# VHH binders against Transcription antiterminator LacT (lacT): the designs that were tried, part 26

Target 1, 292 residues: Transcription antiterminator LacT (lacT), of Lacticaseibacillus casei (Lactobacillus casei) (p24401)
Amino acid sequence: MPKIAQIFNNNVALVDLDNRGQAVVRGRGIAFQKRRGDVIPTKQIEKIFYLANETSRQNLYFLLKNIPIDVVTTTYEIIDVAQKQYRLKVLDYIYITLSDHIYEAYKRYQAGTYQETMVPDFHIQYPAEYAVAKQALQIIATNLGVQFPQSEIKNLALHFINASGEDDGEQVFGKSNEASLSQLVQEVLKRHHITRSHSNGNYYDRFMIHLQYLIDRLQRVDTYAVTIVPEVATELKQNYPQSYKIASEIFDEIKDQLYRSMSEDERLYFIIHIQRLINEAPAQNHSQNDSL
Key: E = the ipSAE of ESMFold2; O = the ipSAE of OpenDDE; V2 = 0.75 times the mean of E and O plus 0.25 times the DockQ between their complexes.

## First folded at step 24 (VHH; framework vhh_7mjh_2)

Design cc2 (from bb2 with Y32H; at its last look DockQ between E and O 0.37; V2 from the best seeds 0.00; counts 0 for: pae E 4.7 > 2, framework grips)
Fold by ESMFold2, look of step 24:
Structure cc2 (fold): chain B 292 residues (1-292), chain A 122 residues (1-122)
Amino acid sequence: as target 1 above (292 residues)
Amino acid sequence: EVQLVESGGGLVQPGGSLRLSCAASGFTFSSHSMSWVRQAPGKGLEWIGRIYTSGSTSYNPSLKSLVTISRDNSKNTLYLQMNSLRAEDTATYYCARDRPYWSGKLSYFDYWGQGTTVTVSS
């Protein structure tokens, strides 16, 4: 008997199952005027999305930080169709990319700024992905009340095309291996001959501490404003090209490890502190010119 | 409005070279990774390679010796240099805006060009 653990809205709730598992259940009015602990009759459940373990639950709440429950359950339903009806093998990050896409498209449609894309048609080589995408339009219309144009099929299909493959293991969304990310940054620095030394140890250690603060901030999915002065960023690139290049490589590595992009203020932080590390490095015994 | 427009395709003899261009507009080009993807006639999509904002590149191992990707941020232009072309390199070549995941093992291409066709035959 499913018992309510959390109510998301009148139609969607998290429930505890008899086997100590959890699920998200959806149906018209299934949580209306109910509260935590109440039983949802099985006959009222229209869709059920099992959460196999703690990782699945963590991933649900990761999505819910930025994406409404109705969009998340719509995404779950579409992926379930892809896997069960069309036997598509997809990698777990599709839950993030498809949820994000549907929510952004939904917001643009509601604001009257939705624009049809000129994405190429790949249906000949990817008929199953396009069939899923066609069914996804109907699911979106039913669940979210939005009639996307038929051209949206191409965008939706691309998510399944891009994510095709088999899981190598269960993924925890939004969590970084902090040692791995820190190690990648250290490897970028080492690639440019910046390692911890006696002469730079104070600055190197401070940089690593601030890197850890940045990693923690990015994992919390905080909102950032990009309010840099373009002339300052251009000045730093022109005056400190090595530090700019190193910071850009670090920026790329962080973007590769995480779903979200870093702000230009964070990039500026890296440029300044990397320049301090370069300034503390041993000088060559012979000077070199900056012009030839 | 985001736009990607490929150019430079055409007929090339085996062993020849060709440089493709992709003109980008409607977004901050210098802040995005970019990729080239191709589709041979009757085949699925094949990722060619990626170039990051830093200028670093990552390539499909099977194509690494044949291609070079570069970018010019001042012209908002992405390039693909192909050398020693073979008949199996006949394809439609697309540029795409790339968001790599897991050290570039996976990616999401949110904007595409309409492609430029390269035919390698004698």
Scores: ipSAE 0.252, ipTM 0.690, lowest interface PAE 4.7, mean pLDDT 78
Fold by OpenDDE, look of step 24:
Structure cc2 (fold): chain B 292 residues (1-292), chain A 122 residues (1-122)
Amino acid sequence: as target 1 above (292 residues)
Amino acid sequence: EVQLVESGGGLVQPGGSLRLSCAASGFTFSSHSMSWVRQAPGKGLEWIGRIYTSGSTSYNPSLKSLVTISRDNSKNTLYLQMNSLRAEDTATYYCARDRPYWSGKLSYFDYWGQGTTVTVSS
């Protein structure tokens, strides 16, 4: 019989299962006046969400830092329907994006500021996702007491559409900013067909090391912003336009996704590293040849 | 209210070029990254590319057509230049405002235009 490991609220608890696994269980009053270690009767369990491994548990806790348990469990229920009933394949990040979406929509609804979506209708191309989304509305209504308009189907479906894909493995939602940054940069490099090779391996590795130091700087409150002379930035941009472009993309993505307070000076380091990595020659200032 | 309005679509011959525009309103355009997305008839959504607030761009490497995304913040307008168009580029093209997600991996779109249709046919 499931034993309570943690109580989230009167209706939701984390339980230890007989097989040494854990699950989140939901039921009306299931944890009311209960304590850790208490047994939950199976008849009282309305929904059970199995946590397959420690990663799943960590991901759950990650979500719970910012999103109420009722919303999270609602999201899990919706995704479960999508996977089991409609056989949709979705990437794990959908738990985060969909939870966030539902919660934000919920808050807006409660505040009276909810607006209909301007997302185009793709129901013809994505009938399964729309079907799931329709059920999701019902689930949301039941669990959270919010009646979203039918137009919300488009938004919900879009989450499934965007998250479509094969699970590339156990995704940890709470990856350290460090791991996320490195991954982000590598993805950008990959988009630009920059990969580690025998010829650029030294520069590639140096860049990765630089990123590690960057992370350290970003985590430190006292960011001694190396005041780089603005003139140097201009010169680098002019001499190495391709490097500048790639570096700027990296910079923007980091700033947008991970570190909003990152100094503009960090772009210069990226330019230098990228220039070395791609071996970009300085742009020939055609202006000097006309004076002869 | 946030509005995105695409324009510039139409019929073009193979090998031709086309420039699409997206007029943005109802938000600070310069403060947001923007993307182009397309949908071919009977096909799914395909991300084309993104332009960041700095003006840097990212493109889908799978696209065979030469595409260039640009923006004019003074006009609150996003552009998509397409060259050497092929029949496979026939699609409805959408502009979308990017929203950064918590996962650090994926930007999703919070607002979309109605789309403009491009038909490449001899």
Scores: ipSAE 0.294, ipTM 0.693, lowest interface PAE 2.4, mean pLDDT 85
ESMFold2 (binder alone), look of step 24: mean pLDDT 84; pTM 0.844

Design cc3 (from bb2 with Y32H S33Y; at its last fold request DockQ between E and O 0.31; V2 from the best seeds 0.00; counts 0 for: pae E 2.6 > 2, grease 25.6 > 24.2)
Fold by OpenDDE, fold request of step 28:
Structure cc3 (fold): chain B 292 residues (1-292), chain A 122 residues (1-122)
Amino acid sequence: as target 1 above (292 residues)
Amino acid sequence: EVQLVESGGGLVQPGGSLRLSCAASGFTFSSHYMSWVRQAPGKGLEWIGRIYTSGSTSYNPSLKSLVTISRDNSKNTLYLQMNSLRAEDTATYYCARDRPYWSGKLSYFDYWGQGTTVTVSS
């Protein structure tokens, strides 16, 4: 019998199964006044979502950082319908995008700021996705108590359309940007004619190591943001304008494309690394040389 | 209210060039990724490319050589420059706002325009 491993709310719990696997179970009041270790009667379970592996568990928790469990389980239910009933192949990121969409729409609806979609109707080309979307709308209404207009079907369908594809393997949410970050940085460096050489190899490698640590930090929930004094950044900008420029470009692109929550303090580290890479002399020293 | 309005579509000869515009309103344009998507007659949706808030761009590899996406934040306008147009480029072109969740790689379209039609014909 399923045993409670974690209670999310009165209606949803993580359970340990007899086969040593885990699942998320949903049912009205299923976890009400329950505790970890308690058995959940099978009859009380309305929906069960199996977590096949550790990655699945991690991905669930990734979503739960920002999205309520009821929305997440609603998303899982919708995707199950898509996969099992309609045999749609979808990429794993749909769990993220669809959950976010539903949650944001929910918030807007609750706030009275929900806007009807102006998305064109593509149902002719995507009948299965629209059928799933129609069911999704009903599932949302049932689970979350929100009745979106029929036009919302168009938005929901787009998630399935965009996520269409063969699964290329286990995707860990939040970790997919590592390779992209390295590539992005290298491209920026290349644009500025910064390449690894015998003379700068040590600094280059150190910068790459720094990026790895950055990635690790960004993946951790507890971003202990090292508070860097803003004054230091200003000084570096003044003393090393070229380094600042390049570092800022790197920073802006990373923040823009890959890690939106990246702290501004990271710019400082980039400046320092770039300065070392290009061996930029302080600006005050350049002014003295031009006056001679 | 979020609004996207495409313009600039029309008839063009093969080998010609065309610049489409998308006027955005109802939101902070400069803070959002924007994408172009097209749909040829009888075909599905095809993503063309995206422009990030920094001005960096990402393109569909199949179209990269033919298109350039740009933006003017002062005018709240997105652009699609198309060169060397072919008959197969005949489509309705849509402007879409992107919403990233975790990263730019995990974004979806949350708002769309009504589209502008481009016809490439001799």
Scores: ipSAE 0.804, ipTM 0.951, lowest interface PAE 0.6, mean pLDDT 90
Fold by ESMFold2, fold request of step 28:
Structure cc3 (fold): chain B 292 residues (1-292), chain A 122 residues (1-122)
Amino acid sequence: as target 1 above (292 residues)
Amino acid sequence: EVQLVESGGGLVQPGGSLRLSCAASGFTFSSHYMSWVRQAPGKGLEWIGRIYTSGSTSYNPSLKSLVTISRDNSKNTLYLQMNSLRAEDTATYYCARDRPYWSGKLSYFDYWGQGTTVTVSS
């Protein structure tokens, strides 16, 4: 019997299953006046979303830091339709991109600021993705009480088009446009005139390796931050304003994929290493370094 | 508010060259990454490449030698230069505003132009 591990709201809970697995369950009032450890009768469960592995669980909590559970379970239901009814092979990042899209559209609709984007119509070449998107409008209306315009079908379909899996050795649209961590970080560094050179190559390569390790840690649920005193944070910003700015811009480029924000201790790590790259780089203003 | 308008399409001879333009308005063009995407008749979408705010570019490996993407931030304009065109380059070409994800997540193209058609034939 499903046992409550966590209550998200009156209608949604995380449960432990008899087979040592977990699932998200949804049903009218299934968690009302219940507590962790209580059993939910299976007859009361209207929708169940199994968390097959640790990756699925990490994706859930990643989404919940900024997205309501009712939007997340709506996304899960739409993706279930795509996979089970339409046999679409989709890459796992669609859980994140579609959840973000639906929640942002929901907020704009509720605020009266919803604006149609002019995405072209691709239905001729992507009929399954458009069919899923049409059903998604109905699922969203049922679960979230929002009647998006029919033009929203094009936006929803684009998320599935972008998430299509590999097909027979050809590069699929979404995978071809993926950017690597290295490319995004290099873009920030280049904006500040920091590039890999012969003189800084060892520091540059070590920075990129350490950044990748830090980012891998920040993507895990179990990563924790420590508190530092405000005086240290002020001194870092005052003494290394360029490095502080660069670290902030790197975080901005990648933050949508992180479980939590960078702590001030972790920001110190970036600032120190970025400052080392600046100290090893050629002058950013040629006229100031005419000593050659 | 955001608007992207492609131009420069049309009929071009095999072996010819063509430069497409994308006029951007309603946002700070110089602060956004931009991409070109095409769709050949009867085919799916094909990403051509991205240009970053620094002017750096990334290209679809299958198209890398055929195209050059550039931008003029003072004119809010994105360009696609295509050379040695062949019949297979016949397509509708779109510019799009681009936010790439780095950890295997999809770029989100939140605004698109309506496209400009390029036909390569005699």
Scores: ipSAE 0.410, ipTM 0.783, lowest interface PAE 2.6, mean pLDDT 79
ESMFold2, look of step 24: ipSAE 0.396; ipTM 0.761
ESMFold2 (binder alone), look of step 24: mean pLDDT 84; pTM 0.846
OpenDDE, look of step 24: ipSAE 0.613; ipTM 0.845
ESMFold2, fold request of step 28: ipSAE 0.402, 0.357; ipTM 0.782, 0.761
ESMFold2 (binder alone), fold request of step 28: mean pLDDT 88, 85, 84; pTM 0.884, 0.848, 0.846
OpenDDE, fold request of step 28: ipSAE 0.767, 0.796; ipTM 0.925, 0.939

Design cc4 (from bb2 with Y32H T53H S107M; at its last look DockQ between E and O 0.37; V2 from the best seeds 0.00; counts 0 for: pae E 3.9 > 2)
Fold by ESMFold2, look of step 24:
Structure cc4 (fold): chain B 292 residues (1-292), chain A 122 residues (1-122)
Amino acid sequence: as target 1 above (292 residues)
Amino acid sequence: EVQLVESGGGLVQPGGSLRLSCAASGFTFSSHSMSWVRQAPGKGLEWIGRIYHSGSTSYNPSLKSLVTISRDNSKNTLYLQMNSLRAEDTATYYCARDRPYWSGKLMYFDYWGQGTTVTVSS
């Protein structure tokens, strides 16, 4: 008997399953006027998306920070079609990229600012991905009430092309070797000749510990957002230009590889700690040519 | 509104060099990451590399020594410099607006140019 663990809206809920973990269930009115702990009759469930473990649940809430549940479940349904009907093997990050794409396209469509894509047509080389994308338009129309132009098939297909597993382990489109965010930061530091030394060891070790804390925070659903005043960030950029450059490379490397932007407080953190690691003197510019 | 227009393609001899340009309009170019992608005749897509809004770059390891990506934010222009070209570099080269989510596995290109064709032949 599916038992409600959380209600997302009248039509979508997270449920506990007897001895089978959790699932997201969708159906017309399935959670209307119900509360946590209530049972949902299985006959009313139109779609069910099993969450295999706590990681899957955490990933769901990660998506829900900025993406409505109806878009997320639409994405889940499209990927389910890709895997079950077309037997595509896709990397889990497609849940993020496709959900984000559909939501952004949905918002532009509703605002009347949707722009038809200029993505080249690759259907001959990628027939299965284009077939999935064609079905995806139907699913989106049914679930979200949006009739995207046929050209949107190209965008949707590209998400599946990008997320495909490697053939024979050889390099394919959009792939390079996986690296941890911590390793990527260390590689940026090495490019700027910053490594652990006796003289900087205390600052370096604290920075690496806090970096791991930052990475852990970015994965948590309950992470709050903090915003700094822009004047402070501008002052640090002007006073510590080398530290700003290095921090910006770190920020760009990890921010562009994450689901969404990091807070601006984390940019400030990087600038300050890079300044300490390299002991950069504040920038000073003034004209002193007059003599008394 | 958003447009990306590649130029600079053409016929080049083996061992030669070529610089491709991508003119961007309809968005704040300086705030976006950009990528170059190519497709050889009859083959799938091959990512070349990206340049972040800060100017830092990341490359396909197999192409790293052959290419350099740069940008001029004041001209809204992305560049691809290619050196020591060989016949296998014959392809259509695309400029794309990049939204990378994860190193090595996922790249999200929401807007593409029409492509410019490079042919490397005697």
Scores: ipSAE 0.302, ipTM 0.700, lowest interface PAE 3.9, mean pLDDT 77
Fold by OpenDDE, look of step 24:
Structure cc4 (fold): chain B 292 residues (1-292), chain A 122 residues (1-122)
Amino acid sequence: as target 1 above (292 residues)
Amino acid sequence: EVQLVESGGGLVQPGGSLRLSCAASGFTFSSHSMSWVRQAPGKGLEWIGRIYHSGSTSYNPSLKSLVTISRDNSKNTLYLQMNSLRAEDTATYYCARDRPYWSGKLMYFDYWGQGTTVTVSS
């Protein structure tokens, strides 16, 4: 029988299962006046969401940092319907994006500031996703007491559409900033077909080391560092346009996703590392040859 | 109110070029990453590429050689240059605003335009 590992509220608890797994269980009053270690009768469980591994558990906790448990469990229920009933394949990040969406919509609704979406209608091309979305509205209404308009179907469906695909691996949410930053950079490099090789391995590794130092710096100092040498950046941009482009992409993504206060000076270092990594030759300034 | 309005679509011959525009309003355009997405008749959505607020770009690898995304922040306008167009590029093209903090493989857009249709035919 499931034993309570953690109580989230009167209706939702994390439980230990007999097979040493864990699950989130939902039911009216299932955790009311209960304590850790107490048994939850199976008959009282309305919904059960299995956490297959530690990663799943971590992901759950990641969500719960910012999103109420009721919204999270609602999201899980919706995704479960999508996967089991409609056999949709979705990437794991949908748990985050859909939870965020539902929660934001919920807040707006409660605040009286909810607005209808202008998202185009793709129901013809994505009938299953729209069907799921329709059901999701009902689930949301039941669980959260919010009746969104039918136009919300488009928004919900779009989450499934965008997250469509096969699981390409275990996605761990709430990674350390270090892990997240490294992953982010590697993804950008991959997009630009930059991979570690025997020829660039030294530069690749040096770049990764640089990123580690960057993380340390970003964690310690609100690096509102004033761009020390704008002129150097301009020169590098002119001489190494490809490196600049890639470096800027890395810079932007880090700033947007991880460290908003990152100094513009960091771009300079990225340019240098990328230039070495891709072995970009300086752009031939045609202007210097005319003066001889 | 956030608005995105695409323009520049039309009929083009195979091998031709076309430049699409997306006029943005109702938000600080320069602070947001923007994406182009298309949908061919009877097919699903396909992400084309993204341009960040700094002007850096990311493209769908399958389309990278054929498309260039740019922006003019002074005009609050997003552009999509397409070259060497093929029949398979026939689609409705949408501009979309990327949701903050979600980039890369995460396709999360909070606002869309109504789209502009491109038809590539001889």
Scores: ipSAE 0.536, ipTM 0.814, lowest interface PAE 1.3, mean pLDDT 86
ESMFold2 (binder alone), look of step 24: mean pLDDT 85; pTM 0.849

## First folded at step 25 (VHH; framework vhh_7mjh_2)

Design dd1 (from cc3 with S107M Y111H; at its last look DockQ between E and O 0.04; V2 from the best seeds 0.00; counts 0 for: pae O 15.0 > 2, framework grips, placed apart)
Fold by ESMFold2, look of step 25:
Structure dd1 (fold): chain B 292 residues (1-292), chain A 122 residues (1-122)
Amino acid sequence: as target 1 above (292 residues)
Amino acid sequence: EVQLVESGGGLVQPGGSLRLSCAASGFTFSSHYMSWVRQAPGKGLEWIGRIYTSGSTSYNPSLKSLVTISRDNSKNTLYLQMNSLRAEDTATYYCARDRPYWSGKLMYFDHWGQGTTVTVSS
């Protein structure tokens, strides 16, 4: 019997199943005025999303850090259609990319700033992905109350096209290999002939500590922006082109590993630290466009 | 309004070379990643490679030896150099504005050009 383990809202709850583990259940009013431990009658459940193991549960809560439960369950429903009705094999990270896409599109639609993107029509070669995307518009309309234009089918289909494939096992969302990221940074530095030495060891060690903090910040799901004077970044780029190049290369390779948008402020901090490590002389006369 | 316009396609002999261009407008080109994608007649999409804002590149491993992507931020132009072309390189080539994903396998492009056709034939 499904027993409530956590209530997300009046319509959605996490339930414990006997020997079947846990599931997320959705239905109109199924958790209204209910408490943890109450049983949800199976006749009232409209959709059920089984969490096969602890990894699936951890992945749910990873998504919930930034994505409302109603968007997450909508994403689960769409992917379920893709897998069960259309037999599409998709990589698990689609849960992240599709839920993020739907939530961003939802927010823009609600704010009146939704804009159609220019995506070519690929339906002839990808009929199943387009069929899923067409059903996805109806699922989104039913669950979230927004009617995206039909051009959105192309964007939704690309998520399935790009995520084509099968994982070797269930993936842990948000996991990053900190050793591989540190190795990637060290490889970029080595390509530019920057290694730890006796003469730079104190600055190098402090830089690696700050880099680890920056990597951790990039992996966290927060929207806080640092306050910085944008014209300083332009000045550093003009005066320290080698440091800018190295910092930008590091940031681009980290960003490719982490999915996240990277701010110009993080790039600025890297430029400063790289300049300190290599003691780069200013490259040319500076334009006086700074403000403070 | 964001616009991407490919050019430089056409007929080329096997073993030949071509450079494709993509003129960008309506956004800050130098702050965006860019990709090339191709579609052979009757086939699906094949990602060619990405260029970062720094000028660093990442390529589809099966095409890495055949292509070079570059950019000129002062001209808002993306380039694809292709060498040693074969009949199987016949395709429509698209440039796209790229938003890479943290997993490294999924790519999403929010704006595409209309494509330029390359035909490799004697």
Scores: ipSAE 0.287, ipTM 0.718, lowest interface PAE 3.6, mean pLDDT 78
Fold by OpenDDE, look of step 25:
Structure dd1 (fold): chain B 292 residues (1-292), chain A 122 residues (1-122)
Amino acid sequence: as target 1 above (292 residues)
Amino acid sequence: EVQLVESGGGLVQPGGSLRLSCAASGFTFSSHYMSWVRQAPGKGLEWIGRIYTSGSTSYNPSLKSLVTISRDNSKNTLYLQMNSLRAEDTATYYCARDRPYWSGKLMYFDHWGQGTTVTVSS
């Protein structure tokens, strides 16, 4: 029988299993007035999330540093549905990005500052991801008591779309460069007086999510690109000079300080995210066909 | 040099129609997927739709009923037909050249036009 190793709250606990494994268990009141070492009746367990190895445990604790356990377990449940029912293949960083997204959305909802997404609808192109997202809304409503609008499906689906990929192995969260990269980017943003606000919060959060994707890519694949993609850089520079400047600063600092082999293509994403974040209008150069 | 030049924007009344053009040069137009993207004032970019090299199309479901994308390879021109325009369709419209998928799932564009502005107002 599962024995409590750690109590997270009245409804969630880490348990030791008979096979020397561990699991996170969720159930109404399963840990109420319980102590470490107590047995949890199996009948009271509504959900069980197996921790297959030490890495899984570490990853869980990493998430729990900043995200409430109820959100994390909700994320795990959603991803489990995606993997088991819809057979979606997702990279492990989705646990971080999706947890963060749900938590931030939750906070905004509670604060009365939740805004509908501006993400385009791609349900035709990605029916499975959207189906998962739809179920995710229900799971979130049940577990967290928050009823997001239907438009939130687009955001949730996008996490699955962007995290699509084959598992290249066991991934460990919170590697040494992750915090450094996030800090570096935030410092650059601060230098340019870009901070998270009610008006840009959605774009800010999206950018942070993108950085998590980037970190994952940089950790898994060492892609060295020497050549600047002229086509992308020229046009975006012309249309969004301020965004290009800030994005380039971020790009250069990351490449210089953390990841020397970072692909030039990453600059494109920075520009797009920064443009949205600062709401830079395209430069009106009607007359001069600024050709790439 | 790759160039994309949008035209056809302007003021239109609600319920009206408008056809935008994008003149492409500096690359083999017929060999590339092309997309239309728009940006409303104070809002983010919104993908409208794509036309493949085969001539087949894919649209944002939210806009599918209102837009038609076509291409004339002999003229290196991309078109966006918009019908039943609404105030919320006020935006700058961009043609963009599609790049190959990074992971097979992600979409991005490697070239953009300067945009043409459409204002829908009574």
Scores: ipSAE 0.000, ipTM 0.233, lowest interface PAE 15.0, mean pLDDT 81
ESMFold2 (binder alone), look of step 25: mean pLDDT 86; pTM 0.859

